# Ledger of designs, part 251: VH-VL binders against q9umr5

Target 1, 268 residues: q9umr5
Amino acid sequence: SYKPVIVVHGLFDSSYSFRHLLEYINETHPGTVVTVLDLFDGRESLRPLWEQVQGFREAVVPIMAKAPQGVHLICYSQGGLVCRALLSVMDDHNVDSFISLSSPQMGQYGDTDYLKWLFPTSMRSNLYRICYSPWGQEFSICNYWHDPHHDDLYLNASSFLALINGERDHPNATVWRKNFLRVGHLVLIGGPDDGVITPWQSSFFGFYDANETVLEMEEQLVYLRDSFGLKTLLARGAIVRCPMAGISHTAWHSNRTLYETCIEPWLS
Key: E = the ipSAE of ESMFold2; O = the ipSAE of OpenDDE; V2 = 0.75 times the mean of E and O plus 0.25 times the DockQ between their complexes.

## First folded at step 11 (VH-VL)

Design gi11 (framework fv_mavrilimumab; at its last look DockQ between E and O 0.96; V2 from the best seeds 0.87)
Fold by ESMFold2, look of step 11:
Structure gi11 (fold): chain C 268 residues (1-268), chain A 123 residues (1-123), chain B 111 residues (1-111)
Amino acid sequence: as target 1 above (268 residues)
Amino acid sequence: QVQLVQSGAEVKKPGASVKVSCKVSGYTLTDLSIHWVRQAPGKGLEWMGGFDPEDGEPIYAQRFQGRVTMTEDTSTDTAYMELSSLRSEDTAVYYCATVSYDWETGRYSFDYWGQGTMVTVSS
Amino acid sequence: QSVLTQPPSVSGAPGQRVTISCTGSSSNIGAGFHVSWYQQLPGTAPKLLIYGNSNRPSGVPDRFSGSKSGTSASLAITGLQAEDEADYYCQSYDTSLSGWVFGGGTKLTVL
């Protein structure tokens, strides 16, 4: 029978937003138990990501315990960072496929409607003043803000992304890498018409250099140093890249062609 | 305050059609997602369909697929539900309701309801 | 039968606490879809009491509360009053039916 699927939502999401994805799974893989975790919804999705990781960890433990053959994760937008942190901090996770659905895996450096709502007088070029302060790090968006023009501030102030990327030394780096490498497959999904994730290649572990030129995953220091296991996973053939054009940020979980092409093959 | 005012009671013969209206006031229809729920005498609530609050596409409950059409006229702020090939078991009170998203909690609900329209199907 | 199962009736004395259960499945409540509760007084349209499992809209007394666990949800009413005598419906979304679903309803009698 099919492994259970756990869905982790993004910023300002509702479980209702995933109804089509769940319907696709039910139609193609009848009997699959699928759970959208209904924690940190709405305004609560702005809480610090480590707080969210702890709460989601508590929710996934009983699901994983009931599924000794393993589970799959589908993690959307901000939720993909939560899931990557979960895989690092859980010594005994049993995740086969980690499906990252348009997630800012290398961070975000772009203006969004949510950023304008939260910080109406700021632009991406000066948001580092807020995000790299202790107050700013209390907001989830700032936990993965990655200003390519203030790399020293990012490396020193980031309480989340710089740590899970292994970009800043910490005592758990070796254990987190070991835990993350227990995953069977890393499935990376995203595309140029997303409109929110900036650069959209962040969903594939690409990101800006200091000139705002996108360097792909294999050109990133975290890959070259294998700081949390990307080089090892790629060498195993465990990384799947599935880009798709024509999908806006809120439509990734409601496109049947995307599901059939990029998601379904990994829901064994 | 949002108000939903529905058309009056109707008596129909089996095989006919009925079209119930729902006029919105206090808000514009373009900012709302109208759904339809019916209740047979002495029975519970049954969702029939509506306009999806996220993508705006009409969706109908499987039991009514092929017999129901839901439309909106934004110039009059009026939603309509038309049910065809009526049977005696379609005798019910038909409600329109709004489905609203609360961005603070990330949750949907049927928050405002019309007064209901009794439709009786008899020969 | 509805895919959301409620007891047909419950009763309580004034001032007491009563609970109304709503049992779903892995295709609705168990999948993470939220539960709402509606009160229907005789001869009136339903009224929203609880949404998002536990959120109370403005104007609903705090003696009404909701919770969700696993595939089930519960509406609790404390300090029971005569005007609470009504029918109560739970509601969620179901992926097998691709639509919104209501429970069968529970008649609350205040003794």
Scores: ipSAE 0.769, ipTM 0.896, lowest interface PAE 1.3, mean pLDDT 92
Fold by OpenDDE, look of step 11:
Structure gi11 (fold): chain C 268 residues (1-268), chain A 123 residues (1-123), chain B 111 residues (1-111)
Amino acid sequence: as target 1 above (268 residues)
Amino acid sequence: QVQLVQSGAEVKKPGASVKVSCKVSGYTLTDLSIHWVRQAPGKGLEWMGGFDPEDGEPIYAQRFQGRVTMTEDTSTDTAYMELSSLRSEDTAVYYCATVSYDWETGRYSFDYWGQGTMVTVSS
Amino acid sequence: QSVLTQPPSVSGAPGQRVTISCTGSSSNIGAGFHVSWYQQLPGTAPKLLIYGNSNRPSGVPDRFSGSKSGTSASLAITGLQAEDEADYYCQSYDTSLSGWVFGGGTKLTVL
C-alpha cells in the first residue's frame, strides 16, 4: 500500500485548489489516502506562521500515528515554510518525502498581488518598516519577508524565518536541526516563470545578497554553517531539486507534467 | 446581488437538442462562474457541469460528456447550456447557478440560483 | 445512487432539534473538500444554507449549523419551525468523478 499523503496549502487557498493534484495521485497511485488539511483557510492564512504550525501539528499527529510506515508531505507556497517548521519542532515525525512546492524557503522580497492587497501603499523597498515591526510580525507574509538591504532588522525582528533557518541563535536550534534531519527526502520544486516567489530561486534556498545578486543554496550561510541541516541532507543525497519553466505560481499543483516529473517519483 | 433569469419551459422530442439560457444581472458574466444543475421530477439535484471558478475552463460531469455544451455570451451576459440526443430521462428542471469564492473563509459555494427551466422530453 | 449518502427523510416537532447526516468517502469529504448545504422549499430553486462545512450566509438563522468529521458531515436545525419543512441537500467535490456532487437529499417534515 502507498503511504498517506498530506497536503498543506498556501495563502488564501481552498482544498478545491488541489483537486487536480489529488486526481493525479488517485490515477497514478490508486488507494492512496490523500488529505488536504482544512486549516487556516482564506484570510486565516494571514495569521502568524507559528500559530499555523501549531494547528497543523495537531492535525498531522493523528494521521502519522495511523501510518507507522511513514507519510508524505506536499506543501505549497507558504505551506512549504509551515511544513519545514513543523518538521523542525516535531521530534517524532515520520515524514518520508517532504515536497516543497514553489515555496519561498529562503524568504520573499518582491511585490506580489498579495502584498499589494495587504499593503497597497508600500513597495517592497519600504515594506521592512512594516514587516519588521511587532504588529507586522502578526502577519504570515511578514514572517518570511527577507529584505537583503536590511539584514540587521531581519535577523533581529523576524520571528519565524530567521529562527527556523538558525540565523538567529536560540536554545532549540540543535534540536530543531535534529528533528528536521529525520526527513527521508527534501524535494524542492520551483521555476523561473513562477511570477510570485521572488526571487524564484528561494524555492531552492537561493536568495539575494546585498546587491540583489542571487546566490545559490551552497553559497548561503545557513548551508555553510549547516544551521538547520541542509548541508547534511545534501551530503547524504536527500535533497532533490526539480526546477521547471513555463509554470505560473497558481499552476504548480495543477500541471500534469510537473506532477509526473517532480512529485510522482516521491510518492512510492 | 447577482440575479439569474433563465429561459422558459421547453418540450422536445427524443433525439432533439435543447438550449437553455441564463441571463446574469448585478454582475458581469466575466466575473462569475456559471454552473448547471438539473433535477428530475421527484428526484435529487445532479451537477451537470460549468466553468471552473479557478481557471475558467469548462468542466462537465462524466455522465454528460459529449452530449452537453456550455457556452457564454459576454456581450449579453448570458450563459447557455445545450443538451443533445435528448432522452425521456432528461426530463427535468434545469438550474443555472453561480459558484463563488469567499476570500474570508476560503470556501466555494453555489450561492445564487436561477428560477429553473423545465425541459420535457416526450414522444 | 449518490456519492454522498443522506437519509431520505427526517421529522421533528416544532421547537425540537433535528440532524441530517451526509456520508461521503475518502475521495470527497474525507479528502478535505468542503461541504455545503442547500435548502429547497417546495416548487422553488435551491438556496444556499451552509457553506464551507459550517459557515452561514447572510440571512440564514443561527439555528442552522453545519459540521464535518472524517468522511461525514451533518446539518443541525434547532428550534424547528414549520417553515423549515423542505428538502435538504449536501454538496461537495469528488476526485473520483472529477466534479461537484450532491447528496440524495433529505425530506424534512415538521410534525
Scores: ipSAE 0.925, ipTM 0.955, lowest interface PAE 0.5, mean pLDDT 96
ESMFold2 (binder alone), look of step 11: mean pLDDT 88; pTM 0.922

Design gi12 (framework fv_mavrilimumab; at its last look DockQ between E and O 0.96; V2 from the best seeds 0.86)
Fold by OpenDDE, look of step 11:
Structure gi12 (fold): chain C 268 residues (1-268), chain A 123 residues (1-123), chain B 111 residues (1-111)
Amino acid sequence: as target 1 above (268 residues)
Amino acid sequence: QVQLVQSGAEVKKPGASVKVSCKVSGYTLTKLSIHWVRQAPGKGLEWMGGFDPEDGEPIYAQRFQGRVTMTEDTSTDTAYMELSSLRSEDTAVYYCATVSYDWETGRYSFDYWGQGTMVTVSS
Amino acid sequence: QSVLTQPPSVSGAPGQRVTISCTGSSSNIGAGFHVSWYQQLPGTAPKLLIYGNSNRPSGVPDRFSGSKSGTSASLAITGLQAEDEADYYCQSYDTSLSGWVFGGGTKLTVL
């Protein structure tokens, strides 16, 4: 039998948004138990990511317990960060494939419709004033805002991304790294035509330097220091990078070709 | 508020086609997702199809694929459902409804309904 | 016959509490798709009663409540009133059919 698949959504998503993905899975892997976690939907997806991590943890624990052979995680957009944190705090997870579907794994620094909606008078260059404040960190989007021009503020004020990345020292860094390394495979999916994730390479742990030049995963300090296990995962062949062009952000979960190429191989 | 007003009752022979209209007011059709649901006399609700609220593509129930066509005229804010090769079993009240997304809750629902159109198929 | 299974009828006296069940499967409710409930008074079009498992639209009294667990959903009506006599339908999305689905409907009689 196929391992259960757990789906974690992004900002303002509905379970309905993943209907095509579930249909693809049912078609290619009949009998697979697929569950879209119905938590923190709509406006609630703006709540602090650590709160979301705790809620999703409570939801996945019983699913994992019923699947001793392991489970697969498909985590979309913001959900990818939630899942990474989830796997970092869980010392007993049994995740085989962690599929990060167009997630800002290295953070976000771009103007999006969501940002314009929340902060209509703010451009990305000024958002640090809000996001790196105590009240700004109460919003999920600010939890992974990564301003390359205000690195000190990021490192000191980011209550989520900087911690799970191990960029700021904390007492659980070693344990979180150990927990995250329990994953069988880390499948990173994204592409240049996404239009939301900025830079799109963030889905592959690439990101801007101080000059807004995009550096690859292997050039990042978190990789070089192996702060949360990326270098170790790569060394043992556990990281899969699957870039694809021609896919907008809201279509990653509803593209058959993408599914067959980047997702399906890891659901066995 | 959104209001849906449907065309009048139809009587058709087996093998014929019927086209039911649904006029939208209170909101622009281009921003709405219209679906169709029918109900045979004394029976339950059956979803026939509609326009996907996320990508705008038409979706038909498998049972009606090949026989049903759903269209929209944005100039008149009117949605249409055409059912061909009519059978006696197609005798039912046909409803149009809007499928809306609530951003606060992240939920879809059939929130507004037309008054229904009775279609009778008899020899 | 219906993808979502409801009892054909339920009854209660005024002031009582009644519950209508909606049993689905792993391809709809169990997959995480939301359940909506609709009230249909005799000779009228359906009306949205509950959406997203437990949310009430404006105008729906709080004596109506919805819940979901596993592959099933439930509609509860407290303080039953004569005006509640109607047919009730649950609804969800089903991946095996690639479409929206309704339950078979439940006729509620107020005694």
Scores: ipSAE 0.923, ipTM 0.953, lowest interface PAE 0.5, mean pLDDT 96
Fold by ESMFold2, look of step 11:
Structure gi12 (fold): chain C 268 residues (1-268), chain A 123 residues (1-123), chain B 111 residues (1-111)
Amino acid sequence: as target 1 above (268 residues)
Amino acid sequence: QVQLVQSGAEVKKPGASVKVSCKVSGYTLTKLSIHWVRQAPGKGLEWMGGFDPEDGEPIYAQRFQGRVTMTEDTSTDTAYMELSSLRSEDTAVYYCATVSYDWETGRYSFDYWGQGTMVTVSS
Amino acid sequence: QSVLTQPPSVSGAPGQRVTISCTGSSSNIGAGFHVSWYQQLPGTAPKLLIYGNSNRPSGVPDRFSGSKSGTSASLAITGLQAEDEADYYCQSYDTSLSGWVFGGGTKLTVL
């Protein structure tokens, strides 16, 4: 039989948005129990990511307990950061495949309509003034805002991303790395036509340097220092990169070809 | 305030088609997704299909695929449901309803309903 | 046949509490799809009563409440009143049918 699948949504999502993904899984893997976690929907998706991680942790525990053979995670957009944090904070998770579906894993540095709505007087060049403040860190978007021109402020002020990346010293770093490394496979999905994740290579642990030149995963300090286990995981053969062009941010979970190519093989 | 006003009752023979209209006021049809739900006498609600609120494509319940067509005329803010090859079992009240997204909760619901259109299929 | 199962009828005296169950499966409620509830008074169109498992639209009295657990949902009505006598339907989305589904309905009788 197939391992249960847990889906973690992104910003301003609904469980309905994943209907096609769930239908694809039902067609190709009949009998698979799939659960879209029905938490932090709508406006609540703006709550601090650590609050979301705690709530999602409590929701996954009973699912994992009923499936001692393991589970899979499919985590979309902001949800991929929630899932990576879950893998770090849970001493006893049994996740086989962690499927990161167009998630800003190294952060976000892009103007979006959501940011304009939330912070009308800002643009990406000055948003660090809001996001790297105590008030700004109360919003999930700011928890993974990564301004490559103000990296010192990012490292000091980030309450979430800098911690789960091991970019700032903290007492749990070694335990979190150990926990994350228990995942069976990390499947990274994204593409150049996403239109929201900026740079789109953030979905593959790539990001801008100070000149806005994209450095790939293997060029990142967090990889080179193996801060949370990326280098170890890659050496183990457990990282799968599955880029696909032609898919906009809201279409990743409703594209059949993307599912068949990048997701289906990992739902054992 | 959104209102949905449906066309009047119809009496049809088996094998005929019926086309029910649903005129929207208080919103434009381009901002709303219209779905159709029927209710046979003494029975419950049955979803027939509608325009997907996220991508705007028509989706039809499997049991009606091939004999139902749903269209929209944005110039008149009117949605239509046409059911062909009518049988006596298609005798029902046909409702149009909006499916809308609540951004505060991230949830979809059938929030506004038309008054219903009785379609009677008899020889 | 309805994929969401409701009792055909429930009853209660004025002032009492009644609950109406909605039992689904892993392809609908159990998959994380939200549950909505509709009230249908005799001779009228359905009216949205609860959406998103537990949210009340404006104008719905706070004596109506909804909850969801596992593959099932429940509508609770406290302080039962004569005007609550109606048919009640739950609703969700189902991936095996690729569509929206309604429960079979529950007739609430106020004794």
Scores: ipSAE 0.741, ipTM 0.884, lowest interface PAE 1.4, mean pLDDT 92
ESMFold2 (binder alone), look of step 11: mean pLDDT 89; pTM 0.922

Design gi13 (framework fv_mavrilimumab; at its last look DockQ between E and O 0.69; V2 from the best seeds 0.74)
Fold by OpenDDE, look of step 11:
Structure gi13 (fold): chain C 268 residues (1-268), chain A 123 residues (1-123), chain B 111 residues (1-111)
Amino acid sequence: as target 1 above (268 residues)
Amino acid sequence: QVQLVQSGAEVKKPGASVKVSCKVSGYTLTELSIHWVRQAPGKGLEWMGGFDPEDGEPIYAQRFQGRVTMTEDTSTDTAYMELSSLRSEDTAVYYCATVSYDWETGRYSFDYWGQGTMVTVSS
Amino acid sequence: QSVLTQPPSVSGAPGQRVTISCTGSSSNIYAGFHVSWYQQLPGTAPKLLIYGNSNRPSGVPDRFSGSKSGTSASLAITGLQAEDEADYYCQSYDTSLSGWVFGGGTKLTVL
């Protein structure tokens, strides 16, 4: 039998958004038990990511317990960060494939419709004033805001991304790294035509330097220092990069070709 | 608010086709996702199909695949449901309804309904 | 045979509390079993009563409430009134059918 699949949604999503993905899985892997976690849906997805991590943890623990052979995680957009954190704090998870579906794994620094909605008078260049404040960090979007021009503020004020990345020292860094390294495979999916994840390379742990030049994963300090295990995972062949062009952000979970190429191989 | 006004009652012979219309007001058809639900006399509600609220593609219930066609005329803000190869079992009140997303809860619901169209199939 | 199972009928006296259950089948693979409830008065079109398990649209009295536990949902009506006599349907989305589904309906009689 196929391992159970757990799906974690993105910002403002509902379980309905994954209807096509579920169809694909059912067609190609009949009998697979797929659970889309209906937690923090809609507006509730704006709640602090650590709160979300705790909620999702409570939901996945019983699922994992019933699947001693392991489970697969498909985590979309913001959900990818939630899942990474989840795997970092869980010392007993049994995740085989962690599929990060167009997630801002290295953070976000771009004007999007979501940002315009929440902060209509703010551009990305000024958002650090809000996001790196105590009240700003109460919003999920600010938890992974990564301003390359205000690195000091990011490192000191980011209550989520900087911690799970091990960019700021904390007492759990070693344990979180150990926990995250329990994953069988890390499948990174994203593409240049996403339109939301900025830069799109963030889905592959690439990101801007101080000049807004995009550097790849292997050039990042988190990789070089192996702060949460990326270098180790890459060395043992556990990282899969699957870029795809021509897919908008809201279509990653509803594209058959993408599914067959980037997702399906890791569900067996 | 959204208002849905449907066409009048129909009487059809077995094997014939029926096309029911649903005119929307308050909002444009392009802003709405129209679905169709029928109810046989003394029976429950049965979803037939509609346009996907996220991608706008038509979706039909498996039971009606091949017999039902749902279309929209945006110039007149009117949605249509055509059912072919009519049988006596197709005798029912047919409703159009809007399916809307609530961003606060992240859930879809059938929030507005037409008055219904009685379709009678008899020899 | 229905994906969503409801009791065919319930009854209560004015002022009483009644509950209508809606039980989903195993085909619902969502962790959160979410249902909407609809009221259908005799000879009229259905009306949205509850959405997202427990949310009331504008105009729906607070004596109507929804709850959910596991794969079972419940509609509660307190202070039952004569005007509440109607058919009630729960509704959800079935991924196996790739479509929305309604329960069999419950006829509420006010005694």
Scores: ipSAE 0.785, ipTM 0.893, lowest interface PAE 0.8, mean pLDDT 94
Fold by ESMFold2, look of step 11:
Structure gi13 (fold): chain C 268 residues (1-268), chain A 123 residues (1-123), chain B 111 residues (1-111)
Amino acid sequence: as target 1 above (268 residues)
Amino acid sequence: QVQLVQSGAEVKKPGASVKVSCKVSGYTLTELSIHWVRQAPGKGLEWMGGFDPEDGEPIYAQRFQGRVTMTEDTSTDTAYMELSSLRSEDTAVYYCATVSYDWETGRYSFDYWGQGTMVTVSS
Amino acid sequence: QSVLTQPPSVSGAPGQRVTISCTGSSSNIYAGFHVSWYQQLPGTAPKLLIYGNSNRPSGVPDRFSGSKSGTSASLAITGLQAEDEADYYCQSYDTSLSGWVFGGGTKLTVL
């Protein structure tokens, strides 16, 4: 009776980390088949995002084929970018709800413990030198690094985010937009106390302008140009924004109130 | 090298309680989570509970809810499992084991085990 | 009765290959929770043999291998040796029980 749910994890995640989310679903939607995809775990989560998209695509195809009525995606952190790319590259997806759980949808521009571990001598103001190089683009974190002070480098060097946002011309842009628009609902979840996603409004397609002032989704060029379908989805009433304060980055999938408020209503 | 040393065998009467200790060396309890597994004579392994490796809260198997308490003393690096209202069916070897995270693979496992503590419940 | 089903026993001759199955469900193995395997020699504590479906800890011979597909997992032992005679348990997490679970165990006999 309930549509299957596919969970796509983030950076350095384990399926065990999602145990509470899965238990909440089992309690409120008994009989729902929920699968956390166990690909690109641990250190493998640093592989280029296009490699991850290819692998996750292969894993979701048979699940979607067995569920002709549709599936739901719950995609956490870096995993939300993987899922958005999946929706663009798959002309045969049957996703009803795409639930983006604190994902850096417009990119990341912040010093974090993850970046400190990988690049211990670099700060956000100079990471563009690493990330906007061919070597840097071999790391998933750099695939969505978005330095608002070096937009020309971002637009030319990004191998992933600038493409799936339609910020750089490419031959697949029209097809990717058409595919993305096949989703039933886009549910955006995030909040100011996340502590990792910077700006936290990236989870809602907001981002910094050149002065580090946050512009909301409706003020972004990608929205105004409808480059991958955000304006069209909003006009259909298909975008749901569910912000929640008081939740740290690692707690989104283990907070019952967050689940009941932002996730549960969309698991038809 | 992580090592878990458990307290000695115990003989108890029905209705009593037992408290088994598990001393950790080579690591500290602030770095590891201890779980408890029992094995009745001639039977398989049964998970009882432990401290969640991610949030540090005790979790107990549904079968033991209300009868088991698991505690840790970080000053002595010793974990304890107390089982109350003992029955003859509680006769088993009780093991402590560590649950640890391998960041390279993103995986949890029960990787180090104590030697076991036999608890016999008889009248 | 465990939610992870193993055959009660398997046997093989020295040098041969044996497999031990572990059948779960949508609340454990199919949900994406990893499978671990433990060897228990007579009179001893269990020993971790395989974790994360297929990873071998240091000191475990490469003739032990694990795999997972759908609702099932498998432990394979090649080049069977007399010292492999032991009980073998699979393990996963289960969301219906909100806890870790072990299979019922498989006694391996080396003929």
Scores: ipSAE 0.738, ipTM 0.878, lowest interface PAE 1.4, mean pLDDT 92
ESMFold2 (binder alone), look of step 11: mean pLDDT 88; pTM 0.920

